# Designs tried in a protein design chat: VH-VL binders against TRIO and F-actin-binding protein (TRIOBP). Part 1

Scores and structures below are computed, not measured.

Target 1, 110 residues: TRIO and F-actin-binding protein (TRIOBP), of Homo sapiens (Human) (q9h2d6r1778to1887)
Amino acid sequence: LNFKKGWMSILDEPGEPPSPSLTTTSTSQWKKHWFVLTDSSLKYYRDSTAEEADELDGEIDLRSCTDVTEYAVQRNYGFQIHTKDAVYTLSAMTSGIRRNWIEALRKTVR
Below, numbering starts at 1 at the first letter of every chain, in headers, positions and changes, except where a header shows other numbers; Kabat numbers aren't used for antibody chains.
F, E and O are the ipSAE of ESMFold2-Fast, ESMFold2 and OpenDDE, as the mean of both directions, binder to target and target to binder. V2 is 0.75 times the mean of E and O plus 0.25 times the DockQ between their complexes.
[cut] stands for letters that were removed.
Atom coordinates printed by the task and the answers are left out, and those that the model quotes come from them; centres of patches stay.

## First folded at step 10 (VH-VL)

Design w6
Fold by ESMFold2, look of step 10:
Structure w6 (fold): chain C 110 residues (1-110), chain A 121 residues (1-121), chain B 110 residues (1-110)
Amino acid sequence: as target 1 above (110 residues)
Amino acid sequence: QVQLQQSGAEVKKPGASVKVSCKASGYTFTSYGISWVRQAPGQGLEWMGWISAYNGNTNYAQKLQGRVTMTIDTSTSTAYMELRSLRSDDTAVYYCARGHIYGWTYYFDYWGRGTLVTVSS
Amino acid sequence: QSALTQPASVSGSPGQSITISCTGTSSDVGGYNYVSWYQQHPGKAPKLMIYEVSERPSGVSNRFSGSKSGNTASLTISGLQAEDEADYYCSSYTSSSTLVFGGGTKVTVL
């Protein structure tokens, strides 16, 4: 089992790939969410109360995930989840949190 | 026992190419990146670029774009750096260095011993 | 790409504390927590002393510490010893998805 939960931030417009020059967007676009990893998806909510009520802010379908890579962002520790049609950019508060999330997410890549 | 074993010193003429190898051992090669850094005699460190052993993606220093190619052979755990159209100011020690996990390399915890490339007429 | 500015040399007596500065811009040192410091003795490969601004790898003495404020990172060597005489380089990730080194600082133990 690979269940994991925690606070991270995601770029406010999920699904839009970054420019070919792998660079961060403005920090005003970052939105903090409560992330929940399941066997096949990464779901995110405004907080843990919203999770209890199953009131999603968004969901990343990991079944089409092809890659999970570190991605430099300005002040936090960023990474990207690459899927067939979209690239999602997330950030964690510490490098250890990022490492643990990438390790958990990479277990779902097939 | 992480090791990065680099190929031997080379002497080249201006206009030639050089290809330096970096054979990795003692760790899971495909979980890391390899960066190339050069140092001219008596000078500082200059980042040349990196390659992810995870997916083969590269990023090159702008100054070297068009003259440098970095490649990976995962079957031999070896990274390569080729520099073309050599000039005398390419004389340097060329290092390979292992980056942080997952391929976006921004610090280097293990270094090869360096390969001296001398470019002279 | 942005250049990082280091003093050409710094000197101190055994037992003294010294600091080495590394000044960049908001597009590198100021904008990212990806500053590293390397020690290089003559004829040797560089050795990682500090990563992610202030983290020490295993086997590096706690006499070495790193910090930053604004666009300037600092390496502090406390209890200066003869073996600390070497060249020191800072490096930082940049907003152009590249890495840059400082010009280097020669540390002399008097």
Scores: ipSAE 0.006, ipTM 0.635, lowest interface PAE 9.7, mean pLDDT 84
Fold by OpenDDE, look of step 10:
Structure w6 (fold): chain C 110 residues (1-110), chain A 121 residues (1-121), chain B 110 residues (1-110)
Amino acid sequence: as target 1 above (110 residues)
Amino acid sequence: QVQLQQSGAEVKKPGASVKVSCKASGYTFTSYGISWVRQAPGQGLEWMGWISAYNGNTNYAQKLQGRVTMTIDTSTSTAYMELRSLRSDDTAVYYCARGHIYGWTYYFDYWGRGTLVTVSS
Amino acid sequence: QSALTQPASVSGSPGQSITISCTGTSSDVGGYNYVSWYQQHPGKAPKLMIYEVSERPSGVSNRFSGSKSGNTASLTISGLQAEDEADYYCSSYTSSSTLVFGGGTKVTVL
């Protein structure tokens, strides 16, 4: 299986599922991670070496994903993964990368 | 195809109110937002505010806060913009425009044809 | 809310390349990658030409391109044509979760 992988950033803590918002605060703390999209989850690691070592930093269960939306953030291109339990805020370095990730993730939405 | 059909031209007296409508079609109304932008004769574009058709949340330009109210009717896929306490410098063409995704309005991919509102004594 | 700064007018001959600048602050153009450009012909509604600094909507000629450096965004029109004569407006997302437009630039094709 060929999974989508790449660098993105994620906010430190996922938030409660909220109504769509236009932006994140400038005080948000972003952490760069190596993301791996599987059929049922989005896993992220410190880097690709950590992936190979199965040293998982976090995982988003996409089986509970209800939506994936663009999200305005400073400097980069943000989006949010909405699950039944939480909203995860991520950002990509380019609009194109964001688009690709959103499209890939939306395919997992049920 | 996406269309935003705006109500017709209005002529108002100073102090009156105007309510412009914008009927959306060709897309899932509740998945986007509507922004209002006006343009005085011979002048540039001025952003007035935003409303989410998803949850009804609004954000108005500071200059217009207190005088403007944006609403939506999801049953008819129609957005409304009411401007109160009209004055001569409110004379402008008023545009509704669609935000891109899930209520986003940082860019507008589709525009109505505009509604001329003339305020004169 | 102050407008973004654009030159009042820019002119060029058919086939030439022209650039319109849009200067803001770190709270708008310089702070976010959410700059858009609109073309407006007399008596017509604005048309989206560029979004997110450099993304081009479907149906927009590849003669139009966008870029950003620091607090200044730029719209470049290559291969200038008579139909390009219009007013052009930049816009940007702001730190106040609002939008701001530039003052507009009149493009004349000589």
Scores: ipSAE 0.516, ipTM 0.864, lowest interface PAE 1.0, mean pLDDT 91

## First folded at step 12 (VH-VL; from w6 with heavy chain N57K I101R, light chain L99Y)

Design x4
Fold by ESMFold2, look of step 16:
Structure x4 (fold): chain C 110 residues (1-110), chain A 121 residues (1-121), chain B 110 residues (1-110)
Amino acid sequence: as target 1 above (110 residues)
Amino acid sequence: QVQLQQSGAEVKKPGASVKVSCKASGYTFTSYGISWVRQAPGQGLEWMGWISAYNGKTNYAQKLQGRVTMTIDTSTSTAYMELRSLRSDDTAVYYCARGHRYGWTYYFDYWGRGTLVTVSS
Amino acid sequence: QSALTQPASVSGSPGQSITISCTGTSSDVGGYNYVSWYQQHPGKAPKLMIYEVSERPSGVSNRFSGSKSGNTASLTISGLQAEDEADYYCSSYTSSSTYVFGGGTKVTVL
């Protein structure tokens, strides 16, 4: 059972430091994925065909999510998902898409 | 439990090379970086460079450019640091440390025990 | 790269508060919130005490706190205890996508 799906970008260069900017990263560090929200995780795939084949690009465990907040980025409408072990930075193409995703994700906040 | 197991102490002559290993366990190796930091006897910490286990990208301290090579082997979850053309002032304890990217920050949250490299004639 | 300047030593009596300074430039400490502090006991590897200027990893006592003003970061140890006697190093990310450490501060508990 899937509660929300859509295209967003995620910062996906985990093994290197962020760019020098305090509020943004280079566009080359953002990767577009097809995101699928369940009640316990946010999964992401190359596209919806990869979703049908269950070929994950990655997964965020939302059971430990503590906060979901807007976060300023240079080019798109950014937000962060805070968990007990990590912070994930995502961006949406419009402020409305961002608002809808934050609203859906906040239902998982403990 | 995160562990970084380093190779044993080495004694080298000036002009030789040394390759120190750092085997990671207890976490997803390819989701992090490895930094190498050295400490000469009685002195402070000196950052040498980092390598991303995600994509193999490296960045080296300018002082060591041309003498250092950092590599990874994802099949064994092991990082390597090779220092060439050794001098007596390269005598130090060499640490590997996990580079943790957490949102917009980056820091060294777990460290190996260190590898003593002694360079003497 | 610019060196980060720390005092060579700081001392205090049990129960007192002490502060260690770490001075850099606008290209490192002043320009970014990527300041970390490491504790090192003799013969041991460094241990992360503070990241992102003021954040504590799990398991680090709230007696340790960090702050930054301009180009100077500070580590404060309140309620000084004998086990706090160690060397302390600050570090910062730089505008050249590198890291630098301070020279270290030996803390002595009297």
Scores: ipSAE 0.046, ipTM 0.631, lowest interface PAE 5.9, mean pLDDT 85
Fold by OpenDDE, look of step 16:
Structure x4 (fold): chain C 110 residues (1-110), chain A 121 residues (1-121), chain B 110 residues (1-110)
Amino acid sequence: as target 1 above (110 residues)
Amino acid sequence: QVQLQQSGAEVKKPGASVKVSCKASGYTFTSYGISWVRQAPGQGLEWMGWISAYNGKTNYAQKLQGRVTMTIDTSTSTAYMELRSLRSDDTAVYYCARGHRYGWTYYFDYWGRGTLVTVSS
Amino acid sequence: QSALTQPASVSGSPGQSITISCTGTSSDVGGYNYVSWYQQHPGKAPKLMIYEVSERPSGVSNRFSGSKSGNTASLTISGLQAEDEADYYCSSYTSSSTYVFGGGTKVTVL
């Protein structure tokens, strides 16, 4: 399988449980990661070397993905992955990269 | 491979403090959390608290508030758990576990082998 | 925080299917899909068997399955084998950004 890979940023607070509140923007920070799209998840790593070493930083379960949409963010070109339980905010360096990622992710939406 | 190497067994007197270490390897330390879970002899698992290795945020179990402090050293990828004012019922095996974020969920996918802390007069 | 409620023990014969219940409240099991199950053999550290109510980590036998209804999560072990004899703990994230474990269930293979 050929997975889509590339650099993006995610608005996240790694290392702690998800906030039960709907708003995570107050404490969340943009973190650059190397993303790898699989058939069921979007994994992200510190870099490609970390991927090779299987040093996962996190992942988004796409099995429950309901939508992927463009989203206006202050940093670069944002979009959101909507799942049944949460919304994840990501950003790409260019609009073209964003478009490609959104297209790829939407293919995983059932 | 992910590993959590814990410090050795401890024997303490009541009223003393103990500090257990958990050295992480095989993954990006700052991208995960560490939870501490203890188990008294013949008893069940008791969650003590979690710490984020990203920002050092902590959340402790209510019963341990004021007695427990969790810290991290990102330079050595090591988490620490200090428990103060020890008493006999603190005797337990203390586990560190990696908190894994998978989508919107959070679980403990890797565990240390545990550190026995014995509190006796 | 009080522990989640599990039966103290469950037993079955080889090849049978057994189920362990884990009952909480709307502040934990009932409120989130963060239920996980851990297996613990004597003298060993717990092992993650199920996460997100029903997902299995790599390497975990498909004989283990999880479900949830209301405030009760369940772990089912099908085709019970001798090596399944262990203590099993459920765990859940709580509304207070804490975790709580069940009291544990001793599974005996007759």
Scores: ipSAE 0.130, ipTM 0.727, lowest interface PAE 2.0, mean pLDDT 89

## First folded at step 14 (VH-VL; from w6 with heavy chain S31D N55R)

Design z3
Fold by ESMFold2, look of step 14:
Order: C-alpha cells, then structure tokens, then sequence
Structure z3 (fold): chain C 110 residues (1-110), chain A 121 residues (1-121), chain B 110 residues (1-110)
C-alpha cells in the first residue's frame, strides 16, 4: 500500500497553480515532514511515529493531480504538484531525491 | 537518440527578419522546454530565451525583448525562433537546446548543430 | 553581455588537474543551485558537462567535477587529456528568471 516514503519539505501555505516558472515568495516558510506515497494520495506526517498512529499533518489528493514538475526554489531542489484545487510546492535535499519522487508521483498519477 | 535538427544557413540584409527551425525527435517533445543560444564569431555564448512545449510560455533575454519571438508546433515537434530588425552584430550561429524534463530550462542537455545567420549588405 | 566572470585561459599538462572559476553574485551563482558547465570544441555545438553545480550527466567522465563556494563556482578537470582542449562556459539561473553565461575559458593542453 505504501509505495515510497521519505523526508521532504513543503511550503506552509499552498498557492494558486502557476505555469512552469521560477517564482518563489520570501514570506513562505518551509516545514519538514515525513512523506508517504500511496496509490491515491501523498500523505505527510511529523515523523514515522505519527505515521504509525495515522496522525496526518496533511494530505495531497493525487486523483485530481494535473501535473508534477520541477520548480526553482532558493537553496534546495524544488518541485510542484498541481491539482485542480491547489498547487503544492515541495523541496528535496538533493537533485536525485527530487528526481526519484517526481518519477514515483508520475507513475501514481498515470 | 535525442536529436535537434536545425534549418540551414541563411544570409540576410540589415532590417530583415530570420526564422530558424529546430525539429526534435527521440523524446516526448511536450515534456521539455527549448532554449535558444547564439554565438557571434569568435565570441561566447549568449542566452536568447526559451519556450515551454508544455504551455507555450516564453521568457526572453531583456536585450532582445521586442525583437524576438519563439513559437512551437507540437504536431511536428518543432520549435521556431524569429529575430526581427536584423543588424550586422546579429551575425552568429544560433543554437536550439533542450532543457530539463518537466522544469523551466536551467541547463541544456542536448544541442542542435547550430544555424549560421549572416547579416550583411 | 556576460554577468559571470571566467578566466580567459587556463593551461595544464597531460595527467594534471586544472580548475576553472566562474564568479557571479548572490543573484545568480550564490543564490541558486543551478550552475552548469559546457565544453565546446572548435566548430562544434556545446556539450553539457556539469549541471546543478556538481551533477554529471550520463556519459561524462568522472574526471569532470563541479563545486561552488559563495558566489564562485568551479569546474575541475583531473587527468587532463588532449581532447579536453576546448572552450568551457559556465551558466547560471538568475533572480530575474533568466539565464546568463560566463565569458568562456580556453583550456590548452600542453
């Protein structure tokens, strides 16, 4: 049921869906979470203990996902998940981690 | 496998325009952006701008804003760059280059052979 | 016009290591992890050697490595070979959502 897990950061406040562009705001704050990919959603938790207790910090519904794409952020390696309702901006510590997550997410939404 | 085939060399007079084509093959065209980079004889590389094959969005180098137009034709997997009001210092080799998958183009992993555009009277 | 400063030339003997610098500002090299390096032999199109500061694309020798400190990125070529004689350009994403190239460095193998 759980296809991929790992630490990433997400912007605290999801924004409107932009076209692929290199814009980020300096007022948003990154929060580190434990992410768990399932067959229909990307869930995130404070840590793996919170995952075992099913105490979500948040959830991204991949059934309405329209795009997963790289997105420039300051410092780390960013990407966005675009849904019908919101755009979620995430970042990974390395380019390889970002690549692996984008690949896994795209397989899930296809 | 990935190939970017550019149109042939052109000779133009000052004040004319030129439109260079870049036909992509060996990959999913709509997953990538195309950048255009030029190089005057004996000089370095100059980024001109890029176009997303996904949304058709463009971003142009500031010094070329108003003189350059980049377009795509997804049915033929072809990108185009048109430069208007040509001057002699627009004489250069014009390259198209493929950017990173699913992202705005920050680096260019495959390049066309280049198209020499000569502007002279 | 280039916003990134590279030395005009660097030379070395076969088997030695050389380093090419690429100095920008906090608005480009210093502010983003999107520095790339290109090799260009005479009469040929550029070839990507390093992207995202230090990542090497498939098919590029591990003799090529990249790094960054502050506003300066570096390309190091170890085990210098005759075919490494070429022009080398750095590039960076900028805060104005554009790309900029360095002026280029001619590498001569003695």
Amino acid sequence: as target 1 above (110 residues)
Amino acid sequence: QVQLQQSGAEVKKPGASVKVSCKASGYTFTDYGISWVRQAPGQGLEWMGWISAYRGNTNYAQKLQGRVTMTIDTSTSTAYMELRSLRSDDTAVYYCARGHIYGWTYYFDYWGRGTLVTVSS
Amino acid sequence: QSALTQPASVSGSPGQSITISCTGTSSDVGGYNYVSWYQQHPGKAPKLMIYEVSERPSGVSNRFSGSKSGNTASLTISGLQAEDEADYYCSSYTSSSTLVFGGGTKVTVL
Scores: ipSAE 0.007, ipTM 0.667, lowest interface PAE 8.9, mean pLDDT 85
Fold by ESMFold2, fold request of step 17:
Structure z3 (fold): chain C 110 residues (1-110), chain A 121 residues (1-121), chain B 110 residues (1-110)
Amino acid sequence: as target 1 above (110 residues)
Amino acid sequence: QVQLQQSGAEVKKPGASVKVSCKASGYTFTDYGISWVRQAPGQGLEWMGWISAYRGNTNYAQKLQGRVTMTIDTSTSTAYMELRSLRSDDTAVYYCARGHIYGWTYYFDYWGRGTLVTVSS
Amino acid sequence: QSALTQPASVSGSPGQSITISCTGTSSDVGGYNYVSWYQQHPGKAPKLMIYEVSERPSGVSNRFSGSKSGNTASLTISGLQAEDEADYYCSSYTSSSTLVFGGGTKVTVL
C-alpha cells in the first residue's frame, strides 16, 4: 500500500553530511530519486519506470526508525531519518513538500 | 488558540539564579520546540537556545553554555529556562517562543509576553 | 548575537513601499533558506511576519513580502500604514547550527 510518492534528493552516502565551509573538502552529493512510502519502508528508485520494474536504488527500513527531523541544508529543505543503522539526509524542493513528507513519515514510525 | 504564558517579573542579585517558566496551551506541546530569546533594555534580540518538547534535546548559544539549562515538563506543557551566576548585563526581558521541532528551529510563530529579569545589587 | 547588519532606521510616507535590508554572510543568509522577519511594537513581544525568506504566516497582510539575493535578505512593506511603525528584526540559521538576529530597524511612518 503506497501512502505517498514523489521526487526528493538524498545524500549519496548515509551519514555523510555536506560540508558547510569552503575550507572543508566537500565529498557529499545530492542524488535525485523517486521515493515511495509504504507501511514499513521508504523505497527509492531512479524514476517511476524503475519503480514499475522493481529496480530499487535503496530502501530505508522505517521499522528501525527512531526519529524524523528537519536538518538545515543549503538551498533546499532538508530533513533526516534516523535509524539503528544509519542517518539518512534528504531534501525536498519546497518547505511544503518537506512538511508533508515529514508528517507522512512520522505516521509510519514508532 | 496558541498561548505561551510566562512567569512574572523577577529581581535578582549578582551571583543568583533565575528560572523562568513558559506554559503552553492550544496546541500539542510535544509537536514543537521552545526557543528562549532575550532583549536587554534598549537593545536587540539575542537567541539563547532551544529545547525540543518531543525528545528534550537542547542547543544553547555558545556564550551561555555552562550557565543555562532548559528543561520541559510534558505533563504540564511547561518549558523552563534557568540562568545561573547572574550578572548585571543579564538584565533583560526573557521571551519564550514556539518553533517547529523538525530539526533545529529557524522561525518562531508564537511568543510569550516576556519576563523581565532585573539583576542589581 | 547581532551578526546580521540592518539599517538603524527607515522611513516612508503612508502608501509608499519601503525595503529593509538584512546582510549576513555565506554561512547564514547566503547559505540557507532560513531567514525570518519579526515586527515588534513598543512594549510588545515580537511577531513573525515572514519565514523561510518569503513565506507569510496566516493572518499577516500581503503588504509584507520577503526576498533575498546573495547574502542580503529584504523585507518590503507596500502601502505603508501607521500601524507599520515598529522595530523590525531579521534572523537567520547559521552553519554552526545556531540562530542569529539582526540589530533591528526602526520604521517610521511620516
Scores: ipSAE 0.019, ipTM 0.681, lowest interface PAE 7.4, mean pLDDT 85
Fold by ESMFold2, fold request of step 17:
Structure z3 (fold): chain C 110 residues (1-110), chain A 121 residues (1-121), chain B 110 residues (1-110)
Amino acid sequence: as target 1 above (110 residues)
Amino acid sequence: QVQLQQSGAEVKKPGASVKVSCKASGYTFTDYGISWVRQAPGQGLEWMGWISAYRGNTNYAQKLQGRVTMTIDTSTSTAYMELRSLRSDDTAVYYCARGHIYGWTYYFDYWGRGTLVTVSS
Amino acid sequence: QSALTQPASVSGSPGQSITISCTGTSSDVGGYNYVSWYQQHPGKAPKLMIYEVSERPSGVSNRFSGSKSGNTASLTISGLQAEDEADYYCSSYTSSSTLVFGGGTKVTVL
C-alpha cells in the first residue's frame, strides 16, 4: 500500500536526462501537491481528499528509476528522480523533509 | 569513523603538474561527493571543484577550468585532483572534503588534513 | 577574490554574543538555502558549524546558530568561550552551479 506521504512541490514538466557537460535553463513553474509513495510509484494529488477519491494529478513510475539525488533549486530544498525516460525535479520546504524523501525513494535505485 | 586520508606534501616547479589523492573510509563512498578546496598561505578558502562518487560527474571553478581534472576510483574509495601548468600562486594547502549524503556537494561535513603543494622555481 | 563579504574581524568578551555577517547577492546567498559556516583554528582543517543556513551538525554546540535575511547570512555565537577564537568562513551555492567562500572573519575572544 503506501509507504510515505507528504506535501512537496514538483516542476510541471519533466526534463531530459541530464548530462555532466550540459548547461541547463528551466522556466517551469512549481506546483504544490500531496505526494504518496507506493512500492512502485510516486503518485501525487491536489490534497489528501483527492487521494481518498483516487483523483491523481500525476504519477512517477519508479520501476525504471536509476537515481535519486539532491539538486539545487531557488529558495527550497530540491532533488531529482532520474528515470530511463525522464528526470523529475521536486522540492521540499525543509532539508529534513528532503533527506527523508530521498532515503525512502533510494530503495528503488539500481 | 569517517576519514579522508590525503597524500603527502609535494614540491613542484612552475609548469609541472601535481596529483593529490584522497582515500575515504568509514562510509559508503558512492553515496557522496568529494570537493577540493585550497588555501594559500595566510589567505582564505577557495573552492576548486566537485566530483560525484556515484556518477563521476564534475563541476569546476571557472578560473581553474582547463587546468584541473578530478577523478574517482570506486574500487579503492579514492578521489584524485590533478592541477596542471602550475604557477607560484598555486602554492597552497589542498583539502578534500566530503559533501552531502546523496548528491551535489553544497557543504562539507568531513575534511582531510590537507596536502601542502609548494610551487617554486 | 572572495565573492561574499565578511567583516575582517569581530571581537567579544567571554560570555557575550557576537554575530558575523556574510553578504552576497540574489544569485547566491539570497537565492539559495545552501549557506554554510566553517570554523578554522590555526593549522587545522576547517570544521562545519552550520549548513543549509541554520542547520547544526551533530557535535556542534547550540551556542552556534545561523540565519539569513535577504542577501545577508549571519552566524551568531552566544556565550563566547576562548576556544571560539578562530577564523570563520561562510560559503554559498551560486546560480552558476559553483560554490563561493567569504573572505573570512577572525574572531577574537578578549
Scores: ipSAE 0.013, ipTM 0.676, lowest interface PAE 7.7, mean pLDDT 85
Fold by OpenDDE, look of step 14:
Structure z3 (fold): chain C 110 residues (1-110), chain A 121 residues (1-121), chain B 110 residues (1-110)
Amino acid sequence: as target 1 above (110 residues)
Amino acid sequence: QVQLQQSGAEVKKPGASVKVSCKASGYTFTDYGISWVRQAPGQGLEWMGWISAYRGNTNYAQKLQGRVTMTIDTSTSTAYMELRSLRSDDTAVYYCARGHIYGWTYYFDYWGRGTLVTVSS
Amino acid sequence: QSALTQPASVSGSPGQSITISCTGTSSDVGGYNYVSWYQQHPGKAPKLMIYEVSERPSGVSNRFSGSKSGNTASLTISGLQAEDEADYYCSSYTSSSTLVFGGGTKVTVL
């Protein structure tokens, strides 16, 4: 299985659905992580070494994913993963990277 | 092929309301948003607001708050923009435009041909 | 909110390169990578030429390119052709979760 992997950033706290916001707050705290997309979840680690060591920092259950949308963030390219339980805000360094992630994640939307 | 078919030209008197329609085709309507942009004769583009065809959330330009209402009809893949309390400076070509991805978008990849709304006494 | 600042007009000879500037603030152009450029011929609807500062939609000539530095975004048209004569508008996302357009630039091919 060839999982999609790559660096992105995530906000510390997931938001509550459904209140969509077009802008992240200037006080938002971003944390860079190594993301690994599987068929049922999006896992993230401190880095690839942490992945190999199975030292998981977090996981988003994509089985409950309802939408993946663009989301405005300062100086980067943001998007949100909407699940039944929470909204996760992520950002990629380039537009292309964001596009690829959104496309990949949308395949898991039920 | 993506198309946005707008309603025909309108002539209104000051104080009246106008409702412009924008029928979308060639794509999944609920996967995108619709923005409305107007252009007065010989003037530049002015963003009016946008609406998500997925969730129905709206965001309007501040200067139009209370006077504009954007709606969608998913059954007909049609977006509507109503502007109330019309005045002469509302005379413009009104465009509907599609966003690129689900919900809110920051650019518009497809545009309607525009609807001329003339406000005159 | 005030419009983004564009030069009223820019001209060039066929084959030349011209650049249109779009100056905003840290609350729009300088704060986000969500700058778009639109081309508009007389009596026609605008056409998307660039999005997210430098991304080019399919079907748009590679003669069009976008960049940003500080609070100023730029559209460059290389190999200027007669068909490029049109009005060009920049736009940007704002910290108020709105969009703002520039005043437009008339490009004349001499």
Scores: ipSAE 0.477, ipTM 0.865, lowest interface PAE 1.2, mean pLDDT 91
Fold by OpenDDE, fold request of step 17:
Structure z3 (fold): chain C 110 residues (1-110), chain A 121 residues (1-121), chain B 110 residues (1-110)
Amino acid sequence: as target 1 above (110 residues)
Amino acid sequence: QVQLQQSGAEVKKPGASVKVSCKASGYTFTDYGISWVRQAPGQGLEWMGWISAYRGNTNYAQKLQGRVTMTIDTSTSTAYMELRSLRSDDTAVYYCARGHIYGWTYYFDYWGRGTLVTVSS
Amino acid sequence: QSALTQPASVSGSPGQSITISCTGTSSDVGGYNYVSWYQQHPGKAPKLMIYEVSERPSGVSNRFSGSKSGNTASLTISGLQAEDEADYYCSSYTSSSTLVFGGGTKVTVL
């Protein structure tokens, strides 16, 4: 089983599902992390060494994922993970990377 | 095959309204959005606005705020663009175009053939 | 919002490479990676050639490529052919969650 891994950025604070923003005009709250997609969650770490050390910075429960959509952000290529509890805004450095992540995450939508 | 079938040419008087339709086929309508772009004779492309068939959100060009309304009918996979208080400089070919997935990306991979709207006294 | 700035015309001989510039501001081209390029032949609807700065849709010749630096995006057409003669428009997402087009460039094949 090969998990998808890679660098992306995430906004510090997740949004509220009922009122999603249409765009992000600031990158001041973006934090770069090493992301690891598992069967039921998207985990992120400071880097791959932190992953090996099991030093988790955060986790998105994909069991409650309801949607994954593109989202316009400055400088990078953004998308959002919608869960029953929150909306997480992420961004990838390239369009292709974003596309690959969205495709992978959409497979977990329930 | 993705197709966007637009309504026929219109001739209107100044002050009147026009409503152009765009029937989509060949794809899941609600997975995308529709943008409207117009082109006056001999001029460039002008973005008018966007409507998401996925989320239902709209964005209009500032210069058209209050004068344009974009709607969708998911049951018929049809998008509509109404432009009110028509002026002579509204004379143009009006295009509908499919946006990227889920109505968040602002590029258009398929276009209708355009609808000529002529505004004259 | 004001149109993006493109040269009025660009010309080249068959087989040559030409570049069309699209200059905006930090509120559009410089702020976002959502720049697209469209080709339009007389009496026809526009055709998408490049999206998200450098992505090429399926079916579009690899002779077309896109890039961006600062507030300026560029479309390069290599191996110029007679059928490339057309009008080309750039577009960009804006900080107002809208879209803006360039003024268009007439490409002539000598």
Scores: ipSAE 0.423, ipTM 0.854, lowest interface PAE 1.3, mean pLDDT 91

